VHH binders against Malonyl-S-ACP:biotin-protein carboxyltransferase MADC (madC). Designs and how they scored, part 4

Target 1, 317 residues: Malonyl-S-ACP:biotin-protein carboxyltransferase MADC (madC), of Malonomonas rubra (o06926)
Amino acid sequence: AKWTELQDKSFLEATARERAVGIVDEGTFTEFCGPFDKIYSPHLPLMGEAIEYDDGLVAGVGKIGKKPIFVISQEGRFIGGSIGEVSGAKMVKTIQLASDLYEEMVSEKPDLPEEMRPAVVISFETGGVRLHEANAGLLAHAEVMDQIQNCRGRVPIISLIGSRVGCFGGMGFVAAATDVIIMSQFGRLGLTGPEVIEQEMGKDEFDASDRALVYRTTGGKHKYIIGDCNYLAADSIRSFRETTTAVLQKPMEEIETFRRIGSMEKIKEQIELVKLSVSLKPKDSMDVWAHAGNENPESLINMTLDEFLAQAKRLKA

## First folded at step 1 (VHH)

Design d29 (framework vhh_8dlx_2)
Fold by ESMFold2-Fast, scan of step 1:
Structure d29 (fold): chain B 317 residues (1-317), chain A 123 residues (1-123)
Amino acid sequence: as target 1 above (317 residues)
Amino acid sequence: EVQLVESGGGVVQPGRSLRLSCAASGFTFSSYYMHWVRQAPGKGLEWIGNIYYSGSTFYNPSLKSLVTISRDDSTNTLYLQMNSLRAEDTAIYYCAKDRGYSYGYLFSYMDVWGKGTLVTVSS
């Protein structure tokens, strides 16, 4: 059936809308400000750019079991998934709606079971700020961060990183501030795009055309070993859905411990990583993998996800 | 050369407010996260908070009611506003630059720190 086909689809190759529909229970996704609403950034035509009525960002609500899930899914096929005025406002409002629903539900029923309380899931596929609308895009990043902070301990926020474009620039910072990061081995996460790193550091230090190097340093396996992502999923909508579902069944107190920033334990980890970077000065993720205790780090590159999770040693700060 | 220089520390009476500054040079300040960290005498480092290049802030929950972080990208200056100071706030206060791309894809950490400025809360 169609649902099974959607579930088996590559997360990497899926559209933003397919990821949004597939991450929640069958038939439950309701899109906000979709193509039928015909909303677009007015600056794009003035700058000679084509428009999309969803502004390259799918937003809506669905369910996993009884839990309302507010979904944000970025579309890298529209201006590289860049965030502008309309897409930024949609992202901010979607997180705000989850927070507002939480307050209303818990105020009316303080003993509301955890499985009925809202959550947010963000599927990232973006290089960050849209240059055509740089001020609005930058403001949107700030407002998204404010909404994420407002959700602390109330509404869990889960990041999914498995798209072709990946999660770079300002949105890498946004992902780091969410409660949980789930990546596939093909997902990419970084603060700066590979081409900009090459330009700043030079090809001898970082060659953006060396796809294997780029995936080793920004990819899911490396991020898992250094603790920058919490879970690895296989490259299918099903695997991301099942991993997300399992995470959302955990208590809020446990979910909060997964954040990369905002706790004393994470501060200590960062301080120890600073000390390590001074002594090790690694040039490739393989150097870090060896330091973490992996005796043949090259073998990890060729492992299936299941083999990797069974054998890989993580960096202990 | 990348440099961070804190200023504004000194002796301050309990209950008063104090604003610390951090002057940044040698890098594109507006493109990086900036952090404030403190260390009380005989204790470990305590993260206060950070400010994203966008201006959004994230604070240590234990300190959120005491502090406000801001930045002025036109002058390459980071600020830490502290209110209702207590004796327990006595510490050396450091500003730190987030790693950005430098080892940033290999490690998630702060890569450049200032020398610190001492704040002593005493009557």
Scores: ipSAE 0.000, ipTM 0.162, lowest interface PAE 15.8, mean pLDDT 78

Design d31 (framework vhh_8dlx_2)
Fold by ESMFold2-Fast, scan of step 1:
Parts: structure tokens; C-alpha cells; sequence
Structure d31 (fold): chain B 317 residues (1-317), chain A 124 residues (1-124)
């Protein structure tokens, strides 16, 4: 009963735990480390940091149909929405557990049915990293990237961006590396396609600062039009759950095509498209939306999700 | 087999700059996060900072204006640039490889491979 009421709750206003419980099937979410569990690092005193009692991240496993779903749900109100040592390690371990389960399942049945394939769902809510603290959680950003690479073609990873704080800093690059990004119009993503390309290719090959101005808008509608998110959901747990469910019904080969930087060929294509846009000289998102083929871009701002999806033209679909 | 070897230490005058090197061998250096740590005479270990594989750095807030960590993956070398050296910077400087382990739900963040250290003496 409470789960059904939770489905109608705003995703933006929901807590990390509410997002985790609501995204999977009713009664199936089991948390790996609860808010009453205390995780201590004996190495924090050597780094000059106090012991953390709460890590600001919910991690666990549930199900959607027969599919095991490993959930990572960030809490923006804890430590200003930044990633800590304990929370970083929980993200790494959760993704690793999904990969381990996949290996075990394939060992039992080499022709694993798609509907039984494990998946990872990450609900982002971070304003960035704690830049002034000695903390191994910063290093976990790159370890998370390593785990995501290890999952490619094996375990689909879905990003959900609809929280109040949004997804910024190093976690923006993490989101871009996942297979699918789902945003609400109220979601905020603090990276651009050019920035992701620069990270992959290196600054000497591609400088994002020269290319990224046209893509500075962080909102879901803009990210959808420029291809920086794959799907838009309404601002409810139900809409995110239903969109996630629909995506995860697709075969792994199809899911992999949704990545921003799925292959070197795709990256080179995107670089070429960005170069061609140099002549556009946009002043704001409306110029970009017009270039995408929207004849009256301003009209899209106040459209409902359904109206927007029916009418909006995209630079990259 | 797996080794880290620091170099570049020595006697240096106050106010000068010094760059330390750490040569890695026996593992895929480009895949690991690296730390710099120091130990002044009669004191415990003091963490200086770290660098992850992409080159992004994080520093001890007390030291961040005085040091820069960098890496050259083509030569398997880690660097620590120190500026405006003071007598208080006299210490043995170690490079170390990051390790993360979990035992019964408790995370332990440590360094699993260390060099022997290089002595820096700041003296006139």
C-alpha cells in the first residue's frame, strides 16, 4: 500500500531510499548497508579526516520481473551531496556484485535469457566531490568507471537523473559512461557531449572548452534535444520505474547503442558533428533547439512531457 | 617483483623547490591510483595527496598550496613537486599504491605497495 502511494511521489523531492524502493518491484528491495549500519575506515585518521557514521548512499538489490536490479541511490542532503570514502566504496562494490552475479549465472546457463540478466540502476544526486578533504572516495570515481567498463556488453547500467541536486562534477562523467541516461525535465546534468569526448580522447586531441558553449544548459529537455540523455520521464517514481522497465526489456546489443561514446567510430562522428556546429554561433538553448529543426523553440519550454515528446526535434536521437 | 623506487631527495635550502620521482615496476602503473606520504623524524605518517589514473589530484588541505602531484604513464613515473620548502618539510617521502578492501562490511583503505622512501632535508 505504501509502495503504491510512493509511485506517485515526485522523484525530485523523494529521498534516496524512496527512489531505491520505488524503482524496483514491490517488496523486493534489500539494502546491503542500511542507514543504521556504521562503516569505519581505520585509515581516515592518517588522512586527517573524521570517521563517517552515515555515508549518504543507499545500495541494494531488488527485482524487476525476473531481472535482478542492483540499485545505487545517492542522497544529496548528506555532506552537501558530495561523494565520500565510504559511499564511493559502496558504489564500486555494488557494481562489482552485479558483474559477479552475471558471471555466476552464465556459469550455470551459458545462454542466459535476457529477462534474467542482472542490471545496475544508479540514481544520481551529487553537487560534486569534497575537494578539500583527504578522502579515498575521490579515487572511487575512477574505480567506478573501471567497473562500468567491465560491465559493458554483460550488465546494462542505467542512469536516473531527476534529483533536486542533480548530477555534477566527476559523477557527470560516470553517468555519461553508463549505457542509458533517463532524465526528468527537472533533472540537471552538469556535463556536455564535448566534455565527455575530451575525457575519452584527451585535451590535445579535442578541447571541450572550445566546443562546449552551445551545450551549457543542464536541464532534461535540452539534454534530450542534444542527445545527452536517451529518455525523458515525468517527475514521479512511477514514470522513472516504467521508463527503466521498458529500457531493460530491450536486448543488450540494443541497449549498448544508446551510449554517448559507445565506440571510437561514434566518438569521431560526434567530434565531426561538433566541428560542423562551429558556424552556428548560438547565444542560448533556443538557437540550438532551432538548429535541431524546432520551428518555434520557445513553445517547447512549457509543454507537458507528452506534448514535448510528440513535437520536439532532436540533434541526435 | 612489484616495486616503487623514490628518488630526487637530498639537502635543499629553505624557500627552494624540489621535485621527487617514483619509478614503478612489476604492475600496470597506468591502472592504479598513487599516493605521496611523508614521515618527519619522530612523527607519524602524514598524507600529502593522491592522483588517480586520469591525472586528477586530491591534496591534504594543509599542503595543497605547496605541492603538485603528476604522473607520466609512458615512463611509469609518479612525481611530487614541492615549492617554498621549510624546515618543517624535512621528512622521508614515500610513494604508495592504493588498495581498498572490505572485511565483514567494513571498508579498509590503505596502501599495499610502498617504496623505501627518499630523505628530504631542508637546511641552510
Amino acid sequence: as target 1 above (317 residues)
Amino acid sequence: EVQLVESGGGVVQPGRSLRLSCAASGFTFSSYYMHWVRQAPGKGLEWIGNIYYSGSTFYNPSLKSLVTISRDDSTNTLYLQMNSLRAEDTAIYYCARLSITMIRGVYYYGMDVWGKGTLVTVSS
Scores: ipSAE 0.000, ipTM 0.128, lowest interface PAE 18.5, mean pLDDT 74

Design d33 (framework vhh_8dlx_2)
Fold by ESMFold2-Fast, scan of step 1:
Structure d33 (fold): chain B 317 residues (1-317), chain A 123 residues (1-123)
Amino acid sequence: as target 1 above (317 residues)
Amino acid sequence: EVQLVESGGGVVQPGRSLRLSCAASGFTFSSYGMHWVRQAPGKGLEWIGNIYHSGRTFYNPSLKSLVTISRDDSTNTLYLQMNSLRAEDTAIYYCARESSSWYFGRYYYMDVWGKGTLVTVSS
């Protein structure tokens, strides 16, 4: 009953553990404990912060149907979801375990059905590298990228972006390197936080205190229209679970086409989108929505998910 | 027109060194951070490292002992020095500009890429 109640919970307001438990089948989530259950960064006391025994990351394995799902769920309540040495190592090890399981299973049965092969799901809630562990955090980002590369064509990796903190900084790049990005309209994604965009562009171009502008620029609807988000889910654990399940039913060769980074064609698309932003000189993401063919861009802001998906025109650059 | 052109690729014997160049044009090179990225046959993109406008560098830890990135702002040129080349270093090598889009075009970290230069490590 508790798991069924969890399905209706806001993904935005859920804890990292609730997201992990709810994304996989009822009763199947096993959190990785043992060597990780009483660890802390040795750098935190030196920076004058309290010692924490967990680094704000839930990692484990569960199932969707017969498919093993390795889950990484970041928690924004611990130092704003910033990535440090311990949390980075947990991400690396979790992805590596999925890759190792894939190799073991496929070596035994090369024709093993896709529905029984492992996958990785990452729920992001991070502003990026933890400042008092900057070098270790940068190392962790590089190591996570290496593991993602090892999984390409073998183990699908799906990004879930629906948290209040969102996915910013180096982790925005990590999300872009995964096979599929699923966002809610309340999720936030970018390499640069709103305050830094304002600092670089000037308040006249981008006012970080304008919450509506920030959500239009970093939010799921905008990311969906410009192709930085593959799928849009409603703000519930159920919607993210159902969308993830539907994606994982697709053949690997189709999933690979969704990656934003990984081929010359995707690089060209990225370059063309940047060129378009420079030539179009949009003052608001709604100007980009209009260019994509949406006749009344403002109407998209308050649409329900179903209305938006039925009506929204996507950019084809 | 903003452009990055890699050069210096080719066939090289195992254990040798090779230096790649990236010629930048159409923008103020000295104001941007630059990256090197590679893609081996049948594999995804692998980040090699970057160099800020200040000259400070950061490397992929798995490659740090094998590569050095440098820049010459007077000639608008980025370099990648590679040592102790192995067959596994066979890849297309790309230089890329750190994103500096000012009109909500900061979709990803690297916004301009070259076409790449092929390095084949073979005897």
Scores: ipSAE 0.000, ipTM 0.223, lowest interface PAE 11.8, mean pLDDT 76

Design d4 (framework vhh_8dlx_2)
Fold by ESMFold2-Fast, scan of step 1:
Structure d4 (fold): chain B 317 residues (1-317), chain A 123 residues (1-123)
Amino acid sequence: as target 1 above (317 residues)
Amino acid sequence: EVQLVESGGGVVQPGRSLRLSCAASGFTFSSYYMHWVRQAPGKGLEWIGNIYYSGSTFYNPSLKSLVTISRDDSTNTLYLQMNSLRAEDTAIYYCAASRSPLEWLYSGNYDYWGKGTLVTVSS
């Protein structure tokens, strides 16, 4: 589909490549390590052949206005979006390239205009580590975290969570470490998948077959109310693009204030809170919404996004 | 009270094998991811590997061919089998427990930590 038609496509139903192409300005997306791309090896010696394959992750660069946007878009249709050696290396390389470009630009012009500052956008769609590549996948998570920390204060990183698979496992932790999290009401964010939590905690504590329970605890509305995501977007590429664009027009100093967690120790603590949230019974999640100041929390469940944003009160410690 | 007690350390000659044990108590061992971590003199922590509650094992790629991790949930015991030991393997070896398989990657903070057992590889 053409870019203008792509804008109206459900973000939930879109492919990873459609999300990447649609989030940046029309005609500007250039995918890394396609069949005809030059390999950029000086910044990551091991890139070589390993990142020439798709491996369920689209990476590239495009623009929003004058701002270079480095895009990572995970594909849940490929082994549940699981992270392996090739996909992990592509994530690391993409974030490194954004940081390297920033350093090059600042070296030439120390007072770099905000409108030209590079940024990273990550569209998450993953259940976690790929089982048969677990050691490489785990190492990739650590290396991605190192790159995210290296970008703090220099290159803003925006998380988009609106896919069918959602963002689980170690990638939930990675998303929490980014500067801004944008979710749709259909997006899911958690440390582990609902079925794994049910297995570990038992059905009496958490029933994964209860769709309403799952979405109440991992869904965008819940994450918004408890402060685990910064913005809610409608389920369209256009809405995610417009929200991302609005965020990226802010100064870096302001973007940094949206980050909930500033240290690795705090990130670990937040992961445990996410695990706990997922295990709550439906009545407990409604109690959380009531505690946030919502007088009729159950009415919020079926509201349109616009109605929800107008009425919902967020948790403030 | 939660306790992790490592045993099996000591002085061992280069080229030999050694098996370390970790006895766990005070928590539901079978529900936790168990890890082995070591610290050589003057160096930082090095993750060796972990084992899921299901028995699946994941190793530091640098050490994969040299070590095997196993567990016995009936006795709440974690094991580390090390082969072809070298002087560079001299370290304090710790067992650790977490409710996430990824704790070691991100913060190095585990839910529970043993006191460690010293392994000295020397002739």
Scores: ipSAE 0.000, ipTM 0.122, lowest interface PAE 19.1, mean pLDDT 75

Design d41 (framework vhh_8dlx_2)
Fold by ESMFold2-Fast, scan of step 1:
Structure d41 (fold): chain B 317 residues (1-317), chain A 124 residues (1-124)
Amino acid sequence: as target 1 above (317 residues)
Amino acid sequence: EVQLVESGGGVVQPGRSLRLSCAASGFTFSSYGMHWVRQAPGKGLEWIGNIYHSGRTFYNPSLKSLVTISRDDSTNTLYLQMNSLRAEDTAIYYCAATYRGFLPSLYASDYDYWGKGTLVTVSS
């Protein structure tokens, strides 16, 4: 009953730990650094911030079938989900451990079946770096990128974007470098948090409280139509788990084709989208949706996931 | 009508400095954040840095000591100053504009306008 309740829980409303536990098979999640492992950033006390044992990031390993899954789940309830020194180090080490396991497995069995290949799943919930730890946070982003590059062709990395805070700032860059992006319609992906936009532009130019605008420009439906996420999941742990499982059943060579960057062909597609934006000069996501071939783009806003996936037309290369 | 035109590329020797320019027209330059992005042969896009309409700058940490981004709103021009050039800096350099622009994006669709790029080759 508890497991079914967890699976039916809104991904948006879930805690980082609930997302981590729920994305893998029941009873298989083992946390690397739990709340009882009191790890503190040396910079945080000097900045007068609250100290947390898990530093706003849950990391561990579990299984989906025979496949080891290394899970990173960011927590928006800790300093708005910002990345710091300790949380950054946990993220780097978790990805490194997945890569290390892969090397050990193929050393022992060079013909390793795909269903036994390790994978990484990252549930993003962050507005970017902690400004109080800006240098350490930015360095951590670079180190994460290095680990992601080391995994290419070896260990698939799946991004889950469906949390309340979303995925903004430098972590948007990190998500783009992973192999697959799965979003819910309530997930948000961008390079500037809504409040940062409001502060820079002023409320008259961009009102962060205009949730409809934010969801249309950074939300999963828009990102799906323009090709900035690969899959949409319903807003439940179950749907993210099932979508992740289906993706991870694919061979590594196929998974690599989903990456937004990482191939010259993908870069050419991005350049063509840039040319389109210059020509079309869209003022709203719905203008882009219309150009993609959706004759009544406004109707897509209120569609269920199944209706949307059946009817929505995506931009093509 | 909207144009971003990069210039200043070419062949340069290792260890030298180079300044790239991006001339903007057809939009209110002073209201936009501006970015430099590069693509090395056979590689993906790499964000170099940006400058807000306010003049505040952010840089890729791996490049922060090697580059400086500036803007001149009176001439609608964005600049990238590069020092101590290495063979690894060989790339096509693009400027890009965003009304929302804060930090990097590897999603071309997140940028409002792009230039056609200018090639920089670092060789002896």
Scores: ipSAE 0.000, ipTM 0.130, lowest interface PAE 18.8, mean pLDDT 75

Design d47 (framework vhh_8dlx_2)
Fold by ESMFold2-Fast, scan of step 1:
Structure d47 (fold): chain B 317 residues (1-317), chain A 120 residues (1-120)
Amino acid sequence: as target 1 above (317 residues)
Amino acid sequence: EVQLVESGGGVVQPGRSLRLSCAASGFTFSSYYMHWVRQAPGKGLEWIGNIYYSGSTFYNPSLKSLVTISRDDSTNTLYLQMNSLRAEDTAIYYCAKDFYLGSRYSFDYWGKGTLVTVSS
């Protein structure tokens, strides 16, 4: 009943907990108790050792079919979704637990059926690092990246970007490192193709700011056309759940091919797309959409998702 | 029947290393996450880290470079290796058992603790 109503709720307007509960099968989401919650009871910390029990990030496990789904759902209403020590630790632990479960399953059955393979789903809603914990937040980003690398080829990681705050700052790079990015047209992602190239090649080799203007559009339609997201979902929990479910039915080998920055081949593809675009001196997203083969780019702006997917042409080398 | 018995504490000079042990009995040790927690005099409890039944470890970021947690499932023993000890590491150190088999990060049993005093 409540879960059924939740399916029709706007993903954009949903809370972190609603996104987590709604993305997995009804009744299966179990939120993790923080490792700190019993440690701080009944004691009160002295000054300088403040209790950081709840930082707004929801983490837990549920199922889609037989597949264990480890969910990380960021909450933009808690300090703008910024990453601190506690939220970073929860994220790292959740990804590591999925990896640990995979190892235990494979130790029992080396030819693990795909429908049993654990997966991680991350719903992003963050403006970046939490300033009063900046060093801990930056360290947490690095540790999350280490865990994502540890999962490659073993546990698929799916990014969901459809929140009002969007995915910006260091977490944009984290999203780019996951296997699949699913966005709604209302989702916002701060990382662009030029920024990915600069990150991989270095600023002296490629200055993203020189070429970023036309790629600075953060919306889902633009990200889809330039290849910065793999799938578009409608703005509902149902649509994100259905898209996630369809993706997770694919073999791991196929899912790995969707990574934005997972290989040198993907970097080369992005370099060729940027070189091609820059040769035409594009001024905004419409110029890029025209170059991709869309004869009336302006008409794409107001199309429904279904109409857009039927008509839109994506950039190719 | 569940028992956790910490040992290896004592007085140690600053800059030295120390290894604590926790002998576990009364449950299937190899199937549970295990934790280390400490409490300095007049301070609240501080989580040090945990080790999964698979052997994977997670540490409190503020302590990660100073400690290593390991386990020996054949002897039902949990270890905490501490390096470069400082006066601020003076505390009672507790071994704690995870409440649920592999999936929850809450404790149901604690040892009595072992006192570590870092002083010259």
Scores: ipSAE 0.000, ipTM 0.103, lowest interface PAE 21.6, mean pLDDT 74

Design d49 (framework vhh_8dlx_2)
Fold by ESMFold2-Fast, scan of step 1:
Structure d49 (fold): chain B 317 residues (1-317), chain A 120 residues (1-120)
Amino acid sequence: as target 1 above (317 residues)
Amino acid sequence: EVQLVESGGGVVQPGRSLRLSCAASGFTFSSYGMHWVRQAPGKGLEWIGNIYHSGRTFYNPSLKSLVTISRDDSTNTLYLQMNSLRAEDTAIYYCATLPYWSGRYEMDVWGKGTLVTVSS
């Protein structure tokens, strides 16, 4: 399909490659270590697992205007989007390349215009570490975090969360460490999967088979209200692209203020949230929404994005 | 009532190791995730890491090589092992519970803290 047609495609239903191609300007995406390079994890065949040549992760570089955009797009259709040796190495190297380009650019022009500053965009679709390669997957998470820290104040990193699988496990923590999180209403974000949350809370308080409850607690509307995502986008490649573009036009100093973790100010916000949770003792997201000042929280569930953004009140903590 | 009591702080020389403890009561400890957080003098809070009820750990990447979080569910105790202590590790150290209804970084209840002073 043509790039223009791709723009109207559901972000939720898109492939990882479609998300990557569509987020950057038409014709600008160049893929690293793609399927034609036939690179795969050697451990998967030894463990009786099927392979994919891109190891379930699309990585490359494109442009938005003059800005180089390094794209990482996880593919939930391959082993649940789990991170192994090859996919982990691709993430690490892609972020490192963005950092290297930034250093090269500022060495040539110390007063680098914001419009030319490299950026990283990560489309998450993963349950976390690939158990078949747990050691390599855990190392990859640590190395990705190291690269993200190396980019702080230099290369903005934007998280896109709008996939059906969502962003869970160790990659939930990785997403929280990026500068900006953009979610759709249908995106899901959490450190633990719904089944683990049910196990931790017990079925009397939280039922993982109740998809509506799970979606309310891990979904974009809830994350927006509690401050776990910065922006909501509609479920289309176009909406994610437009939101990403608008964010990347901001100066780096402003983008840094959006980070959820890694700053003392954000941790102070968590302390306030702790005070609220002790007094409120919420059973689901609607209790939190009511506390945020939403007088009829049930009505928020079925609102369109535009209606929600016009009416919803966010937590101050 | 939920109560968390940190202990093991004190004055320690640079380069040494120290293990902090957090004693939990008033809730089913084995069912909760736990955080370690610190606050240096005159500064805000810094997240160190967390451990889930399953034993999975996540760390602040700037501290990962220097700390280890563990738990003993039989004694309702959370631990923070710190190695190669530096002057900049001087801080009040807090433990906190991880809430179920929210994301990975939220804290539910926290203790009063224990002071660690790294000086020669």
Scores: ipSAE 0.000, ipTM 0.111, lowest interface PAE 19.8, mean pLDDT 76

Design d5 (framework vhh_8dlx_2)
Fold by ESMFold2-Fast, scan of step 1:
Structure d5 (fold): chain B 317 residues (1-317), chain A 125 residues (1-125)
Amino acid sequence: as target 1 above (317 residues)
Amino acid sequence: EVQLVESGGGVVQPGRSLRLSCAASGFTFSSYYMHWVRQAPGKGLEWIGNIYYSGSTFYNPSLKSLVTISRDDSTNTLYLQMNSLRAEDTAIYYCATGPSYEDLIKLYSRGMDVWGKGTLVTVSS
C-alpha cells in the first residue's frame, strides 16, 4: 500500500510492518530482514539466505526529518506476540544499535544537534510470556531492560500502545521503563490479563468478556487519566506518527521528565498511585475518574479523542 | 587494498573447541564492523554473528551460546571461538567487513563488502 493511504489506516488493525513503515518518513524504513538481505560474495554465488524468520517482530531503521529512528514493532498474530529467543534478540540488537550510533555521532561531534539524535520507537503487541521458550523470553526481557537503562539520557525511547493484543505482563514493565508512552483509546496496558482479574475478583466484579469494562480498566483513556501514559493518539498511523514526531522535537532533558520510572520522584508517584488504588478500592475505572475531578465519568467513555482531551481531568496522586 | 585472511581451520573431533582468526589489513580495522559467516557442504550461507568497532557482539540466535566473537584492534585480528563442536558445524568459515561507521543507520540493509578466502573446519571422528 501507498504510504499516504497507510497514514489513514487504523493503528489497531495495521500489521506490525505497516506500523513500522508508517511511523517514519515515506520511503525511509529499512527492515533488518537478516544480515543476508543484500549478500554478495566473490567466492560463492548466493544459493540460499540465512534465515531470520519474522518471529513475531519487525525491526529496522528509518528517519523522521534528520533523526534516525530505530523501530521495533511487535506482531500479535504470531503466538499472541509472545517474546521468544529470535524476537528477543532482535529487540536487544535494535536498541543496542541506536545506542552505538549515538556514541559514534557524539564521538565525532560532541555538541550533536537534537534533530540528529537517534531515537527508538517500540510498538507493543504482546500478551506476555506464555511460550515453551519461557526461559529465553524472560532472559530477553531482562536484556531489553538493560539496554533501555543504557540509553537513559542518551537515546529517547518511545512506547506506542494501540494494538489489538496490547501490552501485558513483563512487557508492561518494559514500556513503563521507556521515556514516553503514547496510547490510543483502544490500546491496552497492564501487568495482568483480563481473564486472570476475573478469576481473582469474580465475574460480578470484573467480567473479562465485557470489552467495555476491559477497555475502561486497561485502555488509553483510563491510563491517561491516572498518568500511566503521557499522550493519547487517535486510532490511525497518522496520529501516532504526528504525536511521536512532536515528542521527538523536544530536547532530551525534557523527554527525561516524562518517564514513569527512572527517578526516585517517579517511583514515589507510582507508590502513591498504588496506595490510592488500595484506599479507594475502585471496582471500575470510572470511580478513579470521578476522584480525578470528572463529575460525569460515564460521559467520557464515548467521547471522541478531541472531546475527551478538552474535558478530561487527570488524577494527581 | 583491503585484505582478510582466515586461519585456524582443520579437522577437529566432536565436542572439542576451536578458535579461528582473521587477519585484516589495508583499512582502519578499529572503525569497521566485522562478520563471521559459514557455508556447510550442500547448504547456503549462514550468518554466525558480528562485532562492532566498540566490541559489542550480535549472534545468530540458532547458534545459542556455542560461539564467541572478539577482536584485537592492536593486532587488527578478528576471532571466532567455537565450543562443543558438532558434525553440523562442518563448513568453510569466512570473515567479512561490514559497513563503515558512516553507514551504521543502514547496518542490516547492506551486503558484506570484502570477504576472505575462507578456512575449512571439518568435525569428524
Scores: ipSAE 0.000, ipTM 0.172, lowest interface PAE 13.7, mean pLDDT 74

